# Ledger of designs, part 202: VH-VL binders against q8ixk2r445to577

Target 1, 133 residues: q8ixk2r445to577
Amino acid sequence: FFGMLQNKGLTDYCFDYNPPDENQIVGHQVILYLCHGMGQNQFFEYTSQKEIRYNTHQPEGCIAVEAGMDTLIMHLCEETAPENQKFILQEDGSLFHEQSKKCVQAARKESSDSFVPLLRDCTNSDHQKWFFK
Short names: E, the ipSAE of ESMFold2; O, the ipSAE of OpenDDE; V2, 0.75 times the mean of E and O plus 0.25 times the DockQ between their complexes.

## First folded at step 8 (VH-VL)

Design v87 (framework fv_traxivitug)
Fold by ESMFold2-Fast, scan of step 8:
Structure v87 (fold): chain C 133 residues (1-133), chain A 119 residues (1-119), chain B 107 residues (1-107)
Amino acid sequence: as target 1 above (133 residues)
Amino acid sequence: QVQLVESGGTLVQPGGSLRLSCAASGFTFSKYYMSWVRQAPGKGLEWVAYISSSGSTIYYVDSVRGRFTISRDNAKNSLFLQMNSLRPEDTAVYFCARGYSKGYYFDYWGQGTLVTVSS
Amino acid sequence: QSVLTQPPSVSVAPGKTARITCGGDNIGSKYVHWYQQKPGQAPILVVYYDSDRPSGIPERFSGSNSGNTATLTISRVEAGDEADYYCQVWDSSSDWVFGGGTKVTVL
């Protein structure tokens, strides 16, 4: 899959990554923002290695979740995807993080009105359903 | 190796209906997205309809929405396009094309089947 | 965007270089794919992801994509390259969009 990764429940919101410095694409949190249809910071690729890649910069970034965390952050892609970078996009739209056994959910960021994708226990909620647009 | 063979194209009067078929072989059909792409005589390529590997996600170009229905039978390695309320502007060679999800491009195409809509 | 603009024709002498452009708003932020179609035949993929080639496509076919213009370049053109060439993008607002096609004549 390839394109804008949109949430079914939080309608009109897409995965979004816009690092503050072009020379440092890693280490920042992936957010959710209104889908603008212009590609760039909202354009992702889902690979056969179960990665969600951000291809607008070199080297390519891959979404990961560090041990003990629930936030999605950008890491460098590796030739063989490490377990913390593997997400199973299921036919029902669930995005399952293999290492933690949790699902990606659209959620409100603490202390703000901003939205972010977070790991949560898997449910059949539309907030855990994603599709490429 | 990979083969896509279209059939069903014929002469139809305006307002008529027709069903096209595409027989796939040489690959695991159930793992690929499929599309129909058409080409009017002397004109360029126009994407018509898309169906996901499972059949759950379907897209149509605006001009055929509500008139055409794309479907697939993974057990029989077959893709279909049911065309209703045909118009003269639907006259074209219809190609079955295999899509690759990572790039949303078409890596293999069938030879095409000609649909002529005329009185 | 919803429209990709290609020149209707390009003429090139054998051994020279043909350049086929594909214009679109902010097309450089999208991946462009290119197809070759000879008369009476199905299209074949010649360049994908802006600049990659499928197995069996010679190196003299290359692609680039930046700003508002993508380009397919055919160097050392041969008579067998005479064909129609189409660019294509996936655009969430338009889904699969093809350019109008460019007829390359080798003479």
Scores: ipSAE 0.000, ipTM 0.516, lowest interface PAE 16.0, mean pLDDT 84
Fold by OpenDDE, second read of step 9:
Structure v87 (fold): chain C 133 residues (1-133), chain A 119 residues (1-119), chain B 107 residues (1-107)
Amino acid sequence: as target 1 above (133 residues)
Amino acid sequence: QVQLVESGGTLVQPGGSLRLSCAASGFTFSKYYMSWVRQAPGKGLEWVAYISSSGSTIYYVDSVRGRFTISRDNAKNSLFLQMNSLRPEDTAVYFCARGYSKGYYFDYWGQGTLVTVSS
Amino acid sequence: QSVLTQPPSVSVAPGKTARITCGGDNIGSKYVHWYQQKPGQAPILVVYYDSDRPSGIPERFSGSNSGNTATLTISRVEAGDEADYYCQVWDSSSDWVFGGGTKVTVL
C-alpha cells in the first residue's frame, strides 16, 4: 500500500512529514495535515516488513516510536525493520504498533486545532482507522 | 551554512523585462522546493511563485501569472524568475526562499534583490 | 481566499512578554508559521507548524494556534527582538498567505 495515509474519523487529514532539512530527514515528528496530494510530504508506503516508509527522499525514512513516547518520529529505514518501526495495518483500518501494543490515533495537538498521530490504547474509534488513498 | 543570494534586481521601465537569479549553497538544492517572495517598499510579504524540487510543479500568485516564469537549474544550484511586462506594482524586494514539500513554510531566505519598475 | 490579520504594532517593555496575534477563519485547522524580519534583512523563520521552533531560535519564542487565532509569544523580550513579525499559512486554494505583519517595538 502506498499514497496518502488518511484518517477515517478526522476527515480529510493525512499523515504528513515536513522536516526542516530534506538532507536530514530523521528525528522529527510526523503530523497530520489536510490531504492535498500535492508534494512529497504526504506520500507513504506500508511495506511487507510492516514499515511505514517515507520514501520520496533518500535516504528512506521509516516511522518509529521511541521508548516512552507516544509520538511518531521519523527514523532511517534499516535492512531489517527494528521492532519500534513495525506497524500492523489491520483490515478494519486500525494501525497497530507492535512494540507498544497501542494504536495510532489522530489526536489534537496540545493547545492547538492542529493534529498529530499519537499512540493510544486501541479502541474502535474512527480516529484510529486509517486507509491509503 | 545554508545561503541564498539573489541578484538581478535593478531599475526597469514599465513593460520591461528582468531576470532574477538566486544562487543556493550549503544544501542539496535539488531536494528542496523553492519560492520567490516579494516585499514592496514599506509593505508586507507576498508569495510570488513556487517550483518543486524537480521543476515539474509550478504555481504563481494570480497577479503575476502569464508574466512571470519561475525556473531552476539544479545542476547550477540556481533559481530564476523571468519577469516580463513589468508593472509599477511589481516594485519590490524579491526574496529567494527555500521550502519543503510545496513549502508549507520557508525555512531560509536570501537577503533579497530590489526590483524597481518606474518611468 | 484566506486572509490573515495581524495588529499593525505591538509595544512591549524589556523583560516582558509580547504576544502577536494572527487572525483567520478557522486558522486553528491550519498550520501557522512565523517569521521575524529586521530592517534591511531577510526574514527568519522563528516558529513553524504552530509551535515548533527551529534550531537556533531561543525558547523565548513560542507559538500557539486555536480557533480563529494564532499567537506568537515572545517572553523576556530583549531589544534585539524589535522587528516585524509575519504569520503565514498554506492554503490549497490561496497558496501561501502572509499576514500583514506586526511591528514589535521594545520600549
Scores: ipSAE 0.012, ipTM 0.640, lowest interface PAE 8.7, mean pLDDT 91

## First folded at step 9 (VH-VL)

Design p80 (framework fv_zigakibart; at its last look DockQ between E and O 0.92; V2 from the best seeds 0.80)
Fold by ESMFold2, look of step 9:
Structure p80 (fold): chain C 133 residues (1-133), chain A 119 residues (1-119), chain B 107 residues (1-107)
Amino acid sequence: as target 1 above (133 residues)
Amino acid sequence: QVQLVQSGAEVKKPGASVKVSCKASGYTFTGYAMHWVRQAPGQGLEWMGYINPYSGGTKYNEKFKGKATMTSDTSASTAYMELSSLRSDDTAVYYCAREKYTDYYFDYWGQGTTVTVSS
Amino acid sequence: DIVMTQSPSTLSASVGDRVTITCRASQDISNYLAWYQQKPGKAPKLLISAASTLQSGVPSRFSGSGSGTEFTLTISSLQPDDFATYFCQQYYSWPYTFGQGTKLEIK
């Protein structure tokens, strides 16, 4: 799959990657922002290696979750996808992180009305359902 | 250079409607939410809501639901805000303001449109 | 709704003075605070975001500080161009709200 990765429950919001330095794309948090279809910041590829790739920018980034964390962070892609970069997009729309056994959920950043994807225990919430457009 | 140019002042009678325009230039119009902010005479600023010009999606401050309608025309790079059933307390300056990309404060503002409602 | 309270409402000062304006939020808003300058008959102009981040083109005599519930805008050496009304705005939660404004007047 390739396109804007949208949330079912938090409508009109998409995965977005806007690093402070466009020349250093590693180590910053993926956010959720209003879908706009503009440019490279909201286009991702879901690969056969179960990666979520930020491949409209060079070098290519892959979304990862570091041990003990619940935030989605940009890492460099590797030839063989590391376990912390593997996500299963289920038929019901859930996005499962294999290593942690948790699902990606649209959540509030610091309890505000700014939003981020975070790992949470898997539920049937529409805030844990994702699709490409 | 980013510019937001609003339509001119309006004088209306109670019960009428008014549609304020905000023409954007110098950036990709569909990439940024457009907000509307009200300033009544001698008062502070009051957030009314926004439109996402890419999707047409809107969010309104509850105070203005049913009073304000926000739309956009992407081919004209123009946002609109319509006030219905005008009353004298709708007299104010109405600003459009662009949301900063991935942040939620306003980095550019239109010059304001004065709407006066008088019998 | 988060209430933003500014003090003072009016401030008289002379060119060259150091000026401070305070903004208090009715709940913790982290650093989700912006400061705007507005001159009569003009639109607001963004000065500071994230409580302390100075916007491009804004003179370095402007600075912001604070987090949580209490925030301060400081002008280190007042210039003639700085006489205006200043607003704080929280962007932590919908609906976004502004302080009532601080009018900075020539003494």
Scores: ipSAE 0.670, ipTM 0.890, lowest interface PAE 1.7, mean pLDDT 92
Fold by OpenDDE, look of step 9:
Structure p80 (fold): chain C 133 residues (1-133), chain A 119 residues (1-119), chain B 107 residues (1-107)
Amino acid sequence: as target 1 above (133 residues)
Amino acid sequence: QVQLVQSGAEVKKPGASVKVSCKASGYTFTGYAMHWVRQAPGQGLEWMGYINPYSGGTKYNEKFKGKATMTSDTSASTAYMELSSLRSDDTAVYYCAREKYTDYYFDYWGQGTTVTVSS
Amino acid sequence: DIVMTQSPSTLSASVGDRVTITCRASQDISNYLAWYQQKPGKAPKLLISAASTLQSGVPSRFSGSGSGTEFTLTISSLQPDDFATYFCQQYYSWPYTFGQGTKLEIK
């Protein structure tokens, strides 16, 4: 699966990674933003290693969850995917993080009307449902 | 360079409708949300809503729901805003404004379109 | 809706003066605050974003500060080209809202 990773509940919002320096692609938080269909910052791939790969730069970035955190941060992809980079995109659209045993949910950032994907307890909410488009 | 060019001034009678256009150039039209902002004579700025030209998705200020309709034509790189059931207090300059990618403020503006409603 | 209140509404100053415009938000908006300059018959022009980030091409005599509910726009040494109306805008929450404006005129 590849393309824009769009949220079901938060209509018209997609995974978005826009680091301030295009030559330094790791260490920043993945956000949600209006889907624009131009690829680049909204182009992701779900791999056979259960990675969510940011596929625009070399070396390639993979979404990771750091210890004690509920945010999605870009790390470098590794030959063998580390445990904190493994996700299961289930048939019902839920995106499950194996290590934390939590689901990725579209949520408000700091009570603003900006949005980010956050790890939350798994529910049946459409805000935890994702699909590639 | 980025440019937003709006249609010319309009004079309408109460009850009429008007459709303002905003032609974008210098960037990928579908890649940026287009907002509309109103400014009544001698008054401040008022956010009306936005359209995502890629999906056609819109978000309106509640104040302008039923009053303003935002559309876009990707083939023409043009955003449109139609005002219906015009009243005298709809008299204003209307601006289209591009949203800065992922940052939500407005980095480029159209020159504005004056809409005058008078009997 | 978040109310943005600017002060003063009108400010008379001379070339060379240091001027400060204040914008107050009715609630905490973090640093989601932009400043615009508007001249008569023209569209607003973005000056500052994220409360303090000066936009490219904007003279360094312009600066912004503040966070939470209190923000300021400062012009260190007023130039003839700076006489205009200035607006603050919050983009913390929908609907986006602007201050009522501050008209900076020649004394």
Scores: ipSAE 0.849, ipTM 0.940, lowest interface PAE 0.5, mean pLDDT 95
ESMFold2 (binder alone), look of step 9: mean pLDDT 92; pTM 0.934

Design p81 (framework fv_zigakibart; at its last look DockQ between E and O 0.92; V2 from the best seeds 0.82)
Fold by ESMFold2, look of step 9:
Structure p81 (fold): chain C 133 residues (1-133), chain A 119 residues (1-119), chain B 107 residues (1-107)
Amino acid sequence: as target 1 above (133 residues)
Amino acid sequence: QVQLVQSGAEVKKPGASVKVSCKASGYTFTGYAMHWVRQAPGQGLEWMGYINPYSGNTKYNEKFKGKATMTSDTSASTAYMELSSLRSDDTAVYYCAREKYTDYYFDYWGQGTTVTVSS
Amino acid sequence: DIVMTQSPSTLSASVGDRVTITCRASQDISNYLAWYQQKPGKAPKLLISAASTLQSGVPSRFSGSGSGTEFTLTISSLQPDDFATYFCQQYYSWPYTFGQGTKLEIK
């Protein structure tokens, strides 16, 4: 799958990656932003290795969650996907992070009306449902 | 060069409607939310809401639900705001403003459209 | 709604003065604050975002500080071009709200 990764519950919002310096893509947080169809910052690929790849930079970026954290951070992709970079996109739309056994949820950043994907205990909430478009 | 050019001033009677346009140039229109902000004479600024031109989806300040309708025409790179059932207290300057990508504050503003409602 | 309160409402100052304008939020808004300058008959112009980040092309005599509920805009050495009305705006949560404005007048 590839394209915009959209949230079912937080409608009109997509995964977005806008690092402060486009030449230094590692280590910044993935956000949610209004879907815009311009590609690049909202262009992601879900791979057979269960990676969510950000495919606008060489070497490629892959979404990861560091141990003990709940934020989705950009790391470099590796030949074999590390465990902290593996997500299962299920048929019902849930996005399960294998290592932590948690699901990706659309959440408020700092309780504001800015949004980020975060790991949370898995529920049936539409805020934990995602699809490519 | 980013530009937002709004339609000209309007004088209307109470009960009428008005549609203000905001033509964008110098950037990809569908990539940025377009906001509307009003300024009553001698007063501060009020956020009215936004439209995502890509999807057509809107978010309104509750104060303006039922008063304002925001639309866009992506082929013309133009955002619109229609005000219905005009009253004298709708007299204001109305601005369109472009949201900074991922940052939510407004980096470019239209020149403003004065709407005057009087009998 | 988050109420943004500016002080003073009007500020008289001379060229060369250091001036400060305060903006208070009715709740914690982190650093989600912008400052705009507006001259008569013109649209607002963005000066500062994220409470302290100076926008490109804005003179370095402008600076912003603060976090949470208290914010300031400082002009270190007032110039003739700086006489205008200044607005703060929170973009922490909907509806976005503006301070009532501070009119900076020549003394």
Scores: ipSAE 0.782, ipTM 0.916, lowest interface PAE 1.1, mean pLDDT 93
Fold by OpenDDE, look of step 10:
Structure p81 (fold): chain C 133 residues (1-133), chain A 119 residues (1-119), chain B 107 residues (1-107)
Amino acid sequence: as target 1 above (133 residues)
Amino acid sequence: QVQLVQSGAEVKKPGASVKVSCKASGYTFTGYAMHWVRQAPGQGLEWMGYINPYSGNTKYNEKFKGKATMTSDTSASTAYMELSSLRSDDTAVYYCAREKYTDYYFDYWGQGTTVTVSS
Amino acid sequence: DIVMTQSPSTLSASVGDRVTITCRASQDISNYLAWYQQKPGKAPKLLISAASTLQSGVPSRFSGSGSGTEFTLTISSLQPDDFATYFCQQYYSWPYTFGQGTKLEIK
């Protein structure tokens, strides 16, 4: 699966990665932003290795969850996917992080009306449902 | 270079409707949300709402629901805002403004369209 | 809705003066605050975002500071081109709102 990763509950919002320096793509947080269909910052791939890849740049980036964190951070992809980069996109649309045993949810950022993908306890909320478009 | 060019001034009678256009150039039209902001004579700025030209989805300020309708034509790279049931207090300059990518402030503005409502 | 209150509403100053405009938010908006400059008959122009980030092409005499509920726009040495109306805008929550404006006029 590849393309825009869009949230079901939070309509019109997609995974978005916009690092300050396009030549240094690791270390920043993945956010949610209005879907725009231009690819690039909103183009992701779910691989057979259970990675969510940001492959618009070389070397390729993979979404990871750092220890003790609930945010999605861009790391470099590795030959063997590390445990903190493994996700399961389930048939019901839930995006499950294997290591933390939590689900990716479209959540409010700092009590604002902005949203970011965060790890939360798994529920049946549409805000935890995702699909590629 | 990014440019937003709006349609010309309008003079309308109460009860009429008016449709203002905002033609975008210098960037990918569908890649950025287009907002509308109103400024009554001698007054401040009021956010009216925005449209995502890619999806066509809109978000309105509650104050302008039922008053303003935002649409877009991707083939013409143009955003539209229609005001219905015009009243004298709808007299204002109306601006289209492009949202900064991933940030909800406005980096480019149209020149504004003056709408005058008088009997 | 978040209310943005600017002070003063009108400010008279001379070329070379240091001027400060204040914007107060009715609730904590973190640093989600932008400043605009507007001249008569013209559209607003973005000066500062994220409370303190100067936009490209804006003179360095402009600066912004603050977080939470109190914000300031400062012009270190006023130039003739700076006489205009200034607006703050919060983009913390919907609906986005502006201050009522501060008219900076020549003394």
Scores: ipSAE 0.880, ipTM 0.946, lowest interface PAE 0.5, mean pLDDT 96
ESMFold2 (binder alone), look of step 9: mean pLDDT 93; pTM 0.935
OpenDDE, look of step 9: ipSAE 0.864; ipTM 0.943
ESMFold2, look of step 10: ipSAE 0.690; ipTM 0.894
ESMFold2 (binder alone), look of step 10: mean pLDDT 93; pTM 0.937

Design p82 (framework fv_zigakibart; at its last look DockQ between E and O 0.59; V2 from the best seeds 0.00; counts 0 for: pae O 3.3 > 2)
Fold by ESMFold2, look of step 9:
Structure p82 (fold): chain C 133 residues (1-133), chain A 119 residues (1-119), chain B 107 residues (1-107)
Amino acid sequence: as target 1 above (133 residues)
Amino acid sequence: QVQLVQSGAEVKKPGASVKVSCKASGYTFTGYAMHWVRQAPGQGLEWMGYINPYSGNTKYNEKFKGKATMTSDTSASTAYMELSSLRSDDTAVYYCAREKYTDYYFDYWGQGTTVTVSS
Amino acid sequence: DIVMTQSPSTLSASVGDRVTITCRASQDIKNYLAWYQQKPGKAPKLLISAASNLQSGVPSRFSGSGSGTEFTLTISSLQPDDFATYFCQQYYSWPYTFGQGTKLEIK
């Protein structure tokens, strides 16, 4: 799968990666932002290794969750995907982080009306359902 | 060079409607939310809402629901805001403002369109 | 709605003076605060985002500080071009709201 990774419950919002420096793509948080169709910042690939890959740069970026954290952070992809970079996109649209046993949810950043994907206990909420467009 | 150019001043009678345009240039129109902000004479600024030009989806300040309708024409890189059932207290300068990508403050503003409603 | 309250409403000062304008939010807005300058008959101009981040092309005599509920805009050495009305704006929660404005008059 590839394209814009959209949230079912938080309509009109997509995974977005906008690092402060386009040459320093590692270590910044993935956000949710209004879907815009411009590609690049909202263009992701879901790979056979269960990576969510930001592959418009070399070396390629892969979404990861660092130990003990709930935020999705950009790391460099590795030849064999490490466990913290593996997400299972299930048939029902849930996006399961295998290492943490949690699901990706559209959530408010700092209780504001800005949004980020965060790991939360898995539920059947549409805010935990994702699809590529 | 980002530029927002709004339509000219309007004078209307109560009960009429008006449609203000905001033509964007110097950036990818569909990549940025377009907001509308009003400023009544001698008063501060009020956020009215936005449109996502890519999807056509809108978010309105509850105060302006039913009063304002926001649309866009992607082929013309133009956002529109229509005010219906005009009243004298709708007299104001109306600004379009571009949202900074992934941030939510306004980095570029149109020159403003004065709408005057006289009974 | 989050109420933004500015003080003073009007400030008179001389060229070269240091001036401070304050903005108070009715609840914690973290650093989701912007400052705008507006001259008569013109659109607002963004000066500062995230409470303290100067925008490109804004003179370094402008600075912003604060977080939570209390914020300040400071002009370290007032210039004639700084005569304007200044607005703060929160972008923490919808609806976004503005302070009522501070009119800075040059003596």
Scores: ipSAE 0.767, ipTM 0.912, lowest interface PAE 1.2, mean pLDDT 93
Fold by OpenDDE, look of step 9:
Structure p82 (fold): chain C 133 residues (1-133), chain A 119 residues (1-119), chain B 107 residues (1-107)
Amino acid sequence: as target 1 above (133 residues)
Amino acid sequence: QVQLVQSGAEVKKPGASVKVSCKASGYTFTGYAMHWVRQAPGQGLEWMGYINPYSGNTKYNEKFKGKATMTSDTSASTAYMELSSLRSDDTAVYYCAREKYTDYYFDYWGQGTTVTVSS
Amino acid sequence: DIVMTQSPSTLSASVGDRVTITCRASQDIKNYLAWYQQKPGKAPKLLISAASNLQSGVPSRFSGSGSGTEFTLTISSLQPDDFATYFCQQYYSWPYTFGQGTKLEIK
C-alpha cells in the first residue's frame, strides 16, 4: 500500500511530514494536515516489513515510536526493521503499533497548533481508522 | 507572491443568490484549504467554512449550512462561494482566506467582497 | 461554540503609549490563538499565532501572551500605523471563532 494515508474520523486529514531541512529528514514528528496530493510530503508506503516509509530521499525514512513517547518520529529505515518501527495496518483500518500495543489515533497535540497521529489505547473510533488513497 | 483577488461588490434583492469568486495566485492552489469569513457591518468576523480544492471536501459552520455553498475550479485556481435566499442580514463583507501550510490560521486574505441585500 | 470575548471594545490612546488588549475564551483553548489587525476597508492581517509567535514582518513592538482562557496583545509603544481594529481568533476546535474586535483609535 502506498500514497496518502488518510484518517477516517478526522476527515480530509493525512499523514504529513515536512522536515525543515531536506538534508536532515530524521528526528522530526509526523503530523496531520489536509490531504492535498501536492508532493512527497504526504506520500507514504506500507512495506512487507510492516514499516511506514517516507519515500522521498535516500536513505529512506521510516516512522518510529521512541521509548516513552506517544508521537510518531521519523527515523532512518534499516535493513531489518526494528521493533519500534513495526506497524500492522489491520483490515478494519486500525493502525497497530506492535511494540507499544497501542493504536495510532488522529488527535490534536496540546503543546502545538497541529493535528498529529498519537499512540492511544485501541478503540473502535474512526479516528483510529486509516486508509491509503 | 501569494495573492487572493476577489470579485467585485454585489447588490442584490432579498431572495436572490450571489456567487463570489476568489482567484488565487503565487502558490499551488490545491495544496491549501481556502476559508471564507464574513464580516457584517459593525460586527466581528465569522468563520463560515472551508474547502479543500484538492479533494473538494468542505466543512461548514452550522450557522451557514444551507446558506453558503463553497466550490472551486482548480483549472482556474479559483474558489467560489454562493449565497442563496439572500436576506438583509446577509449584508456583509465576505473574505476568502488561505490557511498556511501545516498551520491552522489565516496568513493571506482576499481584499473582500461587499454584498448588499436591500429591497 | 467557543466564545471569544475581547476587552475593551474601544480603546483611545496616543502615540507612544503602551496598550494591552485582552481576549478571553469560554473554555481552555491551550495556545491555539491568533491575532489579526484590520484597517478600515482592508482585509485582516495576521500578527501573531500560537498566542505568542510574532509573524514575519510584524514590528517587534507587538507581542502576545497567555494560555488557557486568557490572552493579551501588547503594543509597547504605539505608532501612527497601529491605529486599527484588532481581532483574536481561536483555532482549537470547530467552528473557528473570533473575538468581537477592539478598535484602537487615536486620542
Scores: ipSAE 0.025, ipTM 0.688, lowest interface PAE 3.3, mean pLDDT 92
ESMFold2 (binder alone), look of step 9: mean pLDDT 93; pTM 0.935

